# Ledger of designs, part 24: miniprotein binders against o43061

Target 1, 338 residues: o43061
Amino acid sequence: YNHSPEIQRSVYTLTGLAPSSKMAFVTMLTVRAANGENEVENTQQDWYYNSTRLLVHRLVKFKPTKSKYPVVVLAMKGIDQWKLDQLQEDGAIVKVVDPLYAHEVVDDVNDIALLDSRWSMMFTKLRVFEMYEYDRICFLDSDILPIKKMDKVFDVHQLSYSKDSVLFPPTLFYKPRRSIFWRRFTEEFAAYGLTRDDLYPYVFAAVSDPGMWHETPPPFKDYFNAGLFVFKPLKAHYKRLMALARFPKLYDNANMMEQSLLNFAYNSAGAFPWESLDWTFNGLWARKNDLPYLKAVHGKHWQPEGSLGYDEDTSKLWWDAFQEMQTYHDQQRNADLY

## First folded at step 7 (miniprotein)

Design m2
Fold by ESMFold2-Fast, scan of step 7:
Structure m2 (fold): chain B 338 residues (1-338), chain A 83 residues (1-83)
Amino acid sequence: as target 1 above (338 residues)
Amino acid sequence: STEEVRRLLEYAERLIKSGDFELALYLLQWALRLARQLGDEDLIQRIEQLIREAEDLLKQGDIEKALQTLEKALEQIERLKES
């Protein structure tokens, strides 16, 4: 049977992980979330900050979900210092980052005239791709609640070499390719002194984005949710993402902001196809029948009003988890006094 | 998910039958990675072992036994779905 050495290399994909590999969970806290000024929530509390603390607690302290890897909170400049100090006390590594505003990133400001104010802060999430000190990162939105061990999320394969559709047969994963994508990418890469060889090996894995009222397990959809993804930080990939971010009109659904960008950048028919993670790592629109399988529940479960599709059981699960964290912190404070 | 693992194994089976062994091996490795992320440790180990056996048999050129071993892996996945 006649196979090229290139196909042989593509077949033998490895995790790329060594005992010395540095892995981290990373979440982001923005000024909008930290201030608790969300009119939809209509609350006196900063629930995004409280949810971030719960995520940190689940990965750093709570034994049933505790990770052996560090948790990093990327905090946007402008968040109150006492909140950052508290997250550090809770066991997180806190890194303050400069915001990336849409008007500073996008070539034509008119391209964002039809988008809502979410675009003004969404590009700041791309800062996670600059964390080159780590070999592999699992990014999680701050409204994700771990309920089982998450460490196996890092057990994804890295792609060392690929030629066209060898890794994604059209019959399994098909999407139309656009020539303008490669022209722009090539120009931007040359401008920064980077080559295509600097892009490999890469890692990008995420969970398929299910609809509301989905089956258990949800069927696969060739479109991922950007609330949890695993990747290898590479300067070349960061530069590529920044180049693509300049052209919002290339995205099929601009209203999904960074999710649209990432689905475009890592589309199945492209040069950097995304890998499917088991759905249990990112439990979107979770209901009671999903809970026995899930490792993490994703959603604003502290907001029953305006949270269509959420189960009463998932809301109770979140509030019970939050109360458990508060009890833990109270017990630690009392122990430290005596 | 179990559905994703099942689909990858079914596609790998079709590739083996058509003589596309290298692509079949890639899909088996992908299915193995996803299977390791499932919640049932005992069932995961059984599925992993069957996938590894199928990969080894395919590399040795024993196509008939590789297909038989994949059928056993698919049966284990169907049992997972029914549980």
Scores: ipSAE 0.000, ipTM 0.172, lowest interface PAE 18.0, mean pLDDT 73

Design m3
Fold by ESMFold2-Fast, scan of step 7:
Structure m3 (fold): chain B 338 residues (1-338), chain A 83 residues (1-83)
Amino acid sequence: as target 1 above (338 residues)
Amino acid sequence: STEEVRKLLEEAEDLIKSGDFEKALEKLQEALELARQLGDEDLIQRILYLILEAWRLLKQGDIEKALRTLERALEQIERLKES
């Protein structure tokens, strides 16, 4: 639906979006670490790849959830070419990216040596922030299933602050042990010569992480889930994120994933507070009562042993969606042959 | 941290063995919320699901399966520590 001219102008001013703005949904397909648990070993199926195909199908072809925006799959080098070719045939834009290894970027490599594969996956995901050809990106984990139209996820605010805003949190905000790393980050960041005009206006919006037990709607928590976030690709913000990634002791080392990094980078008390997205865009730990409201369900609902954290209704929803996709492809193939 | 999760699971196991199921359920709930915050890595997700399964089984009164599932969760945490 279209807004009146006054509302259109107001929305453009608040969101920073124009009719010419280039928006995209982006997901990532990675190769699994050799020592990581993988459902493929049990069933001889690549369920992460299958889930990625389902996400693409839901956004590109399936009428009830079809988007007007492109879907990009960032594929880590090492994925079989036939899988990439199939995703392209399904309607996705496929871009192959080189992995980023922890030992190449982290100053504290000894503290994470035992979890190298974990940090390698995290750093490869940061490549999404280098997609400067788009004005706005909605990143989605490949285990997200859209069940309603998602396009309004891009209608988030463009945030601008006075040039007098503090770019760096006061050291009192951190434990004394972390102050050394904050100083090192600050010196590194200052060396880039970035101005506030390079960093603002920015966009970063995500859904609050509700925890496993939650009401409908879930209560707000000032900590977001990094499985779905909307942002404006800016070279200055990519540089900032890479500089922060070098010092995991600045944020919670126990979390050692991009979610911890992003929550620190865009914390509510800092210079770049995150905007809360409507919870229905990222349905974590979905319960039956949530389903009428959700635009997307987030979880590994294809698990062969069953999804112990989820209602039967969400598992059925995923398998029904997967069967619908297979039926669609079979019908298209038959039409092309006749 | 994974060490905090391990400690909570060990406390829960002791409480189950002593027959304090109500307090054990509270410790498992605390462990679940903490484990969820550790991220979406496959091993962390496996540990999270095992903790949830132990909580579910204990709530349903299946003490033996709950203890066995807790043992599996603790084994997965030790795998993370040893790698």
Scores: ipSAE 0.000, ipTM 0.183, lowest interface PAE 19.2, mean pLDDT 75

Design m4
Fold by ESMFold2-Fast, scan of step 7:
Structure m4 (fold): chain B 338 residues (1-338), chain A 83 residues (1-83)
Amino acid sequence: as target 1 above (338 residues)
Amino acid sequence: STEEVRKLLEEAEDLIKSGDFEKALEKLQEALELARQLGDEDLIQRIEQLIRYAERLLKQGDIELALYLLEWALRRIERLKES
């Protein structure tokens, strides 16, 4: 509830959506080397790929969670063609993207940690913001498992500006001010010639990341998890994100990669505050008591019981879902044999 | 190396339970350095979370949350030894 009284309502709903609006779910699949894995090893052990297939199955085929919207897999160049062909056969739209490496984007390359393959993955993920053919995107990490219908995730409000909002560099970028990084970024951003009307209205909504939950619902923290977010693809916002990505020292914890960048770009005190999504869309640290409420469970639940804080119930839920997908595919193969 | 990380995390758990948060933070930082040498990204992230929660304990006293994350990291190390 921080709409300016001067913001005029659209002839559409406060969501900014029209009946013709195009929505999509999007996930990212990276090369195994970016996860520290050798791609020539046994592909049956590629659990990130298997989890991606399960996500696609849940949104495209499985009736209880099936979406009316398309599912796009942004696949990093270098993934085996047979994996891409399989995802397409499973019903996903597969788009191969060129990798975007840290050395091509980052100005302050004196930090050797920025040459890590994880930075390459983070910058490639920013390509989701270039998907201007869609009016609204829900990005999901490939380790998210839908367990109920997700389509209402797109029912978020678009945000505009008040006439009193100063869209100068200080309001476009909250902090750090008075640093060499702030000065360089400000000077370069001015060269883009972006206007207020290029940047607004915008959409950016995500689920708070409290860490571990003690109770249901989880406590709110003014820091979101970048594993699921809803946004409106705008060229101006992509340019702004790419400009910010050049200066990792502007955001608090570079080890969190895109999550730190996005929390900085859409911080609550800045020009583009994030909106809170219902926690049930991104079930972080899910335990048995959370499962009746969740629309999606987020985590590497294929890992052994007790690993990374996952319990037997969430592990069983993931393996049962994976078995259901395999059974579905087996039945489809048998049906195709006449 | 895996055994050394486990021992450091167990020492950190005992220090948290006894209220010696400063020494617990030191043990977690040593565990993080060794975990980086193991190259397990999930373990590295969990130990980083433990360090953040240990720092928060000095301010808020949420011991239960830190111990829960520590148990997760200990179970992860045990699973790595099994494979």
Scores: ipSAE 0.000, ipTM 0.134, lowest interface PAE 18.5, mean pLDDT 73

Design m5
Fold by ESMFold2-Fast, scan of step 7:
Structure m5 (fold): chain B 338 residues (1-338), chain A 85 residues (1-85)
Amino acid sequence: as target 1 above (338 residues)
Amino acid sequence: SKYEITVTIDGKTYTFTVESPEEAIKLAKELAEKLGAKEVTIEIDGEKITIEVDPEKALYLLLEAIWRARRLLKKNPNAKITVTV
């Protein structure tokens, strides 16, 4: 059933969305995978690329999961043109972006940043926050497999401030300080001359990371997984994120750069707390008992059975989906021939 | 949806109806300020949310409290809210 005009209007009022609002699913494809040990670029065995194609297929073509919204693939400069052309043929909007290298972003480069190319790729992911042409974006890692309709993921409410409050800076930036780095961030961000109306209303929603061995439904943890999040692209928030990114000592976990940055930027005690999105939109460490509830499964399920806690049912689900996509493409080629 | 809030002040119980978690938190803060209290505690389904009325921290604490209340009420829309001043 379609929502009545009254229900549709009330939803849009609460979410800040209108029928004319531009929404998009966005994923990112890099020259090297975030943990490049298991991937080979420029081959038919590039599983991150194959997973990206499967994600596009699930949101653009496959009727049970097909979205009414566009799918954008942010492709890092350097990916082979034929891969980009194929994604476009599959129905994605392809945008090539310049990488954000660690040495260009971070003032205090530590030894980890120098030794791990994955760190540079994490900063390139921040390019998604510059997509101001959209009113709302659902970013999702390319290793996410939709298994049910996902369009309701955009039905997240906007967060605003009290109009009666006379306080803006510095209270909006209150957080336990990290020596000189918090002061440097505050001074730099204040120099932009941003107002409350530049920063609010905002949207940032993500799924709590339940850990590897969780029950169904998983318990809430006040720490989200950055593999799927819904947000409103705002220039002021992009500037804030870039200013924070310059000082990695402000966020606690150097091994999870982008996820740590976002959890810090949108922490529950701060000026911009994250909203808990329904866990079924980002099925981390999914097991057979989770599958009836999930709208999307998140993980490298193309890897051999038994790796990383994956079971045979989630592995079979991914391979069946990949085979379905290949069958669809084979049928399209045959139709074009006749 | 309408939320019923029960507030106890000096042994006297008051009940209020609000349209949103944001309104509930604003009302709790207004009561704390009127009474000269430095904080007010809202209890939702056994979870406690403390709101400081300190002007220097007012905005970020208000936003944090709104987020926590929305998250708890989203899990249980019929949860009773108890305010302690």
Scores: ipSAE 0.000, ipTM 0.120, lowest interface PAE 20.6, mean pLDDT 72

Design m6
Fold by ESMFold2-Fast, scan of step 7:
Structure m6 (fold): chain B 338 residues (1-338), chain A 97 residues (1-97)
Amino acid sequence: as target 1 above (338 residues)
Amino acid sequence: SKVTIEIRITVEGDSPEALRLLAYLIAWLIERLAKELGLEVTIEITVDGNELRIRIEITGLSEEDAKRLAERIKRLLERLAKKLGLKVEIEIEIRKE
């Protein structure tokens, strides 16, 4: 049983989209500390930046995958201006955001097992929830490569509640220690300060994490990958996420940071259950047999094959796509000279 | 056979946050108790002002056993209210269908 009986009785599902609705694809480009995951310190290439450019190119320019919706790059403050200027020239809308530092978000830094810089990079992704000018956003990690048209990803349902029912937050479905449980649970409720009308209707949809060595199609798992999700920006949901983020011990059982937070906030048994997106929108751990079905592949395919995660064919697919983008840019520069 | 346990809880003061917290904790405790006892239950919770209403529908339990379960639930609710510092009035009714 995936949902509480109260939620099943209290939910009405509608698409909620109008012809005037503003949709956007959004990705995040973060500054990686010198002692962190920044490839520039080892290779003289910023491959995460290059992957971000490829994502923009695929959604803005490349005809087979080109979207009718804008692409926004949320850039962490501190990224070189020339990189931001280039992304804007490539066709992205670039917005610079202040980092969401772990030591400023978490009540007790001793509650986090990972380095502050790593948590800060992951928490900065939550800035996408503040983009209230859009009616619906598809967030994509910068290492996602679209290989077919993605626009149907926005065709998800919005959920509401009945006036006669109470929907509960997911606070107790992860077994915290008793004394911390009662204290932090009350603090979570106090931190909302918002009515049900501020929280509903909402949208949150993502793809189930298939794990390595999955079948095609992968079986459903009640745990989603936070590398691609579709949501409706609501101030109330941003406030709720920030309130939950204060207490890593409530949600971080897997050391997956923002993915753990989002799975906790939108768990299937809680007040805000996630909707399952078609697996083809987020091809994590993609194998050769998945490629005919996938709309996007997700992974650091610019790196040599890791241990068991994907086939050589998926790496070749990424490099061919990168070369196509470089060729496109070379042709545009030559045309601009004449 | 189907048995319904209806619980009504009145909480002192106007605290929607305290009522939502109490409702969620009660749902969790009842689910856990049902699992420990191997029971099939359906739980509905409604908040109306300072009153919390809980309807539990149970399949495969006698009315006598349902009364024992209701007594156990009442004791759990009394302990929970004490731990949270809440002043509550608890009323439980059992109906057999």
Scores: ipSAE 0.000, ipTM 0.130, lowest interface PAE 15.3, mean pLDDT 73

Design m7
Fold by ESMFold2-Fast, scan of step 7:
Structure m7 (fold): chain B 338 residues (1-338), chain A 97 residues (1-97)
Amino acid sequence: as target 1 above (338 residues)
Amino acid sequence: SKVTIEIRITVEGDSPEALRRLAEKIARLIEELAKELGLEVTIEITVDGNELRIRIEITGLSEEDAKLLAYLIKWLLRRLAKKLGLKVEIEIEIRKE
């Protein structure tokens, strides 16, 4: 679908994107480290893998939600090749990445629950910030289900600050905290060869976390969910995130690791404030009344009704989508026999 | 407000003379770190067999910043041990006096 010339011109001006800009949807698939598993035996019982396939299908093949942009699956090393081959056959670009374990990132792992594999695997998500070949990326957790077209998610203002700006604090670190601790981080950034000017051309946007019980539309909260975010990959920002990740005691809130890190790194009072995306792009705790408005629902909706606060309508929506994907694959297989 | 950080390092396979030399290197490393952070510190290091005991007394730090400093010192000591090819076990205690 092409916009009118007036709409095209307006979008281009507001977003700072050229027609040649490279954009991609990216999701991540990790091994099941919580159970000491590299892989489960049966794809019918691999709900994270099946949800990833469904996300790919919705963005690559399914007409009502199909994107004009590529979909990349960052697959953690150790996933069976046949699963990766299937995702490629489904139309995804598959890129295998080395994991980033807590012991490689955090200086003292005794400050985190080391035996909780969720913590050890969360840092692997930071690999998405190394995809410098793209001008703009929309990262989505693999348990997000698109239900309408999502391409408009890339229509985010380009954020750029001058070192001489008086509107935004010209600092590299969270304000108002200025202690001996912040001197150490400044020294680390200098050791990485980073300057203020390397950090200011950036884009970072996400959806506010509405909480479990909310009205339609949900109320705004100055804290975002890291399950969907749009950003410009910049080497300086990747180095900044890696430096900050070393000290979870400074940023960790509610034991969410990478979400806590990103909320700290892009907090609204800091040097690099986040921009709010429309709530319909990341439908956390979706209720029946939200469904007409949502472009995507986010949650483990394959799980039993009521166990996670989900209602019958969102569970049915996920299972109907999964059945539609299976029917599509069956029809394509039958067509290929002729 | 006075804070004491006590560090115990157990090293495998080193001679007493090698441990004393390591202790001197550690003292200089901690002094340089304190200088860069603008802190006044008093450092005492003792050697007992294959174990090093380091006591650092600091004035003017909040308890929160003292914990962060202890965390950073433990990190630096682990990296130093790795660079020197040493297998070490490190324990840290923080006391506010």
Scores: ipSAE 0.000, ipTM 0.148, lowest interface PAE 14.8, mean pLDDT 72

Design m8
Fold by ESMFold2-Fast, scan of step 7:
Structure m8 (fold): chain B 338 residues (1-338), chain A 99 residues (1-99)
Amino acid sequence: as target 1 above (338 residues)
Amino acid sequence: SDREKVKLLIYLGDWLMRRGKHDRAIKYFERALEIARQIGDKSLEARILSHLAQAYMAKGDLDTALDYLKQALEIAKEDEELTKQIEEQIREVEEQIRK
């Protein structure tokens, strides 16, 4: 698990950002999420859509959390037009994208679970890596609620290496059960024609995933949560991610498919190590003691207390925020009538 | 079961065909063909060869399509309904070759 002899870290640039740099917050709304799929018995409400509206409101309108950067909603093809129109009216830039199904991405379709509808659209999040019009993106799952200013999330470092890096280091594939995939992938890699100059400098930063029970602050774990990450869109990195995604046995096929892929692609021992973001940007399994520190809470906090281990304080926080957004819309409607 | 896996692969290959992703559809049909041959299901094998022919027709490779259909016809000889379907597909390929 050591670096290749040819990997040398040479440059750590402060940010790589210019005054003209184009930054955006991006979230994704899928057909399943937009149609109200959730784990509570009353599944007729579209809570993912409502949570997406709340995220947009918090970053575009609500003064305590308002960003100077645009918010883009990547909406999967098939979402009702009225929902897209409403998000645009709320102040989001709406971009419709085609879903990216597991059966379109994975070469080995012998794993029936990858073809199951439960996992079939997990790779659609990778569409965010094709947004080359931006210099830096902060992707957020639509169930993230900003509670403080988020703009400093973009203040991450741009990384490069002075010596040629092995793009797929042998040490990353040093597993007795996975050695065959290293050989196959090495042969396939040649077909992509990727060079060091295409792949560096890069940006990839995320928050460590501490698990459900943790202290304040949470202990560091060398495994990040893919619900919030900051990156520089580069066509070469998108090509690399698509190449890796073809071989799920390389990155583990647990229920967290895209998170496993990204942790493998940006692992700490590899050519593209991830940068640790301050934990307060992605508050996973937030407890009452975490709330004074958090800039954003992450989870389905609209669900009843106890259903998913959330406490009353985080539930109240989400519902108060939703009520504030409804009040704002009511006031705007009344102003339009006058 | 392996037979249900083959049916799923055919369904997904057809879905990719409708979206113009012919090269990926071919990979799915090739995997389905391998499993069908291992099972020894000749009727299923002939149907998959017919799907491969359709994919190559869509790519404009009519010679490869015709080869797959001829293989399918040899295998399907005991299934009258499938034989008629394959013969009709052969006529369609031959008409395109003439155009």
Scores: ipSAE 0.000, ipTM 0.277, lowest interface PAE 14.2, mean pLDDT 76

Design n1
Fold by ESMFold2-Fast, scan of step 7:
Structure n1 (fold): chain B 338 residues (1-338), chain A 118 residues (1-118)
Amino acid sequence: as target 1 above (338 residues)
Amino acid sequence: SDREKVKLLIYLGDWLMRRGKHDRAIEYFERALEIARQIGDKSLEARILSHLAQAYMAKGDLDTALDYLEQALEIAEEIDDEQLTAKILKQIARVYQRKGEVDEAKEALEEAKELSEK
């Protein structure tokens, strides 16, 4: 099936990309993750750091998954320098960022007291929206393992002002169920002096979150997983996200605060609807039957799972990948020695 | 008229509320809501949803009361009725106060005060 030349051109130009466009894969490494602290595992092994190294290796060195685009690791200030040096040696661009604490973002510090152990730094992930030097970014959680080429993840659409949006201008966003916080947001957002031209065109695409027990392919849900998303860094969108983040009661409907915020900010009924990215780019709750289709598997597959047989193949896949990376590094070390 | 019938049903429901007959008041308010929706009177719909919320508060069902008030708030804002919006926000604040959500109650009251001063 072929479209006319006019339609083919319009489809490709709708990406908003040029041959000179700067794309990057970006992941974040938090100080807690780098220290090997895990609330579930309690192992104090550096598995998140090791998973980050594996992600870098898969996108930078491993030929079957190697990308033509750079990989950036946003590292929170406080991670040991030798770990950062190793990631740079592995081929990543390492950028150290200051943590953005919840008490610095949210208006009500009493609500944050419950989050002050592990979650106070959750808002540091919003730093990825400040990377204006790139035209398009694919953010990936550090526990994502690429198993096929990922570069087509950037082939998403650039969205302009929508006539179908129920709220015009863009500063009059979708009204949440908690209208009092929407009104406060609108007043404070107006103080930034942002216009429609500052907010459009934009890019935001992510994969629907299917839940734990799903068929292949998984059913669509109008709620995305924030472990992988593609976006265009725009100062206006960063300011909008920071303004919304001040009012967690507008968006808190999930276990992960930044995922709730992003689902609210880019909801389908709002001024900035999200684009559904092909599920194979973010293989959530993957089982053996999903593997032939997936470009990336998402999950803590390094951990030993209970014996139900659902994760045995994905666990083997992760450990085989980790062993391949170690073998590669050992061979490079030996070559450099001799 | 249908509007006069709705007003009468609201009056009777309110009278039942004053007598402590909350379940019967809800029946009258639900009948009023059905008619208000059929005639497309958004202002009456929001006011009836507010009355339903008060009845559920009286029964101690705070979550159902909040759900009705949130529906009423959405409608009041849609029709740009600032006085009705302020009234509903004050009721939302009362629900949050009873739930122990003091900060949310305070924010609702502050917004209601600002709107009522217009």
Scores: ipSAE 0.000, ipTM 0.184, lowest interface PAE 12.6, mean pLDDT 76

Design n10
Fold by ESMFold2-Fast, scan of step 7:
Structure n10 (fold): chain B 338 residues (1-338), chain A 118 residues (1-118)
Amino acid sequence: as target 1 above (338 residues)
Amino acid sequence: SDREKVKELIKKGDELMEQGKHDEAIKIFEEALEIARQIGDKSLEARILSHLAQAYMAKGDLDTALDYLEQALEIAEEIDDEQLTALILYLIAWVYRRKGEVDEAYEALEEAKELSEK
């Protein structure tokens, strides 16, 4: 195959959405290790858990941002049951998943430059690709705060590459690297009984990662942030991702965990180029000037003002939202006393 | 037969390559490719694509050569022809070396050697 990604993307692009399409927002809550895998933050000071509750509240209950679609929290096994029970009471669908450890996924653990705990979290996030009961998923990191309606995030294109087309289907490797790893990947992928027809149509859309100190609007970069992405769960794509994950040396040039894997798997020069989402759905490194445009703010804005480039306005926005959620829950608790 | 005609065109193209008549060889190989595709002979198609790649290599158009070699490689892999796959990987290694992409050249060469040892 010798077709540019541009030609491939222009052929048979459709939204693929129908009134019967099942969509969901999904976030992941992982065990927080303070001094190793055996220690978990099970306190009221677990701000990642509090941020997860705020995300759920914004999509399930808070009228200005409330979605018509369900919110699923994929909770890693080992999280305290009371936190899971609370998320269910908040209106989320909670699904407990077993962790995927680095030694269970990677062929040679000596190829991993990172500690097992970080790589385990990355591989556990791949569980989101197994949610085949949904036609389309928007994955969001738990530190994303919706500030406007998000439902239009699902209005992305699917690429259908017909086997009957005058254009040959793209290779699995548009810019192939002829290493032993690529050949073994191809052989093992074929052993799964998967064909190109099983891989198309696909959906993968994300927001470009502009880096710190960007302009408004941020400039496009051909590298996406894996904190928010929209995709169609397909068994073939999950198997492809798992096969690629076995060989960290092929994709992890920056030690960016799952972001490196996904940028490699859906690179713009490959067989499955990513679609650029409107930047307003994933407000990275947001400052005051970005706020009027954003549908969601992404970052640890509960941290002190000035930390990591955050300003007073984004910190105030997060704390005001958190207070609103606490007020809502206190009012509901008082109403339930009869 | 059409297959015999394709083989004769490949020989003619190779002769033109030896004479340094690369543009004329490309035209002959393109004619051979069209016939090979019409008769559905994947092995001949992959071999002709390799010959086209070598013609573009001789002209110094290494990017076009890689495009043809990638097409040939996919077909060789689809038909499970390990000898042809090894040959194409060897040519890919040569092109990467000429482009100064030494790591890519080394990887392709090592893969070709591994397949040849099967």
Scores: ipSAE 0.000, ipTM 0.139, lowest interface PAE 15.3, mean pLDDT 76

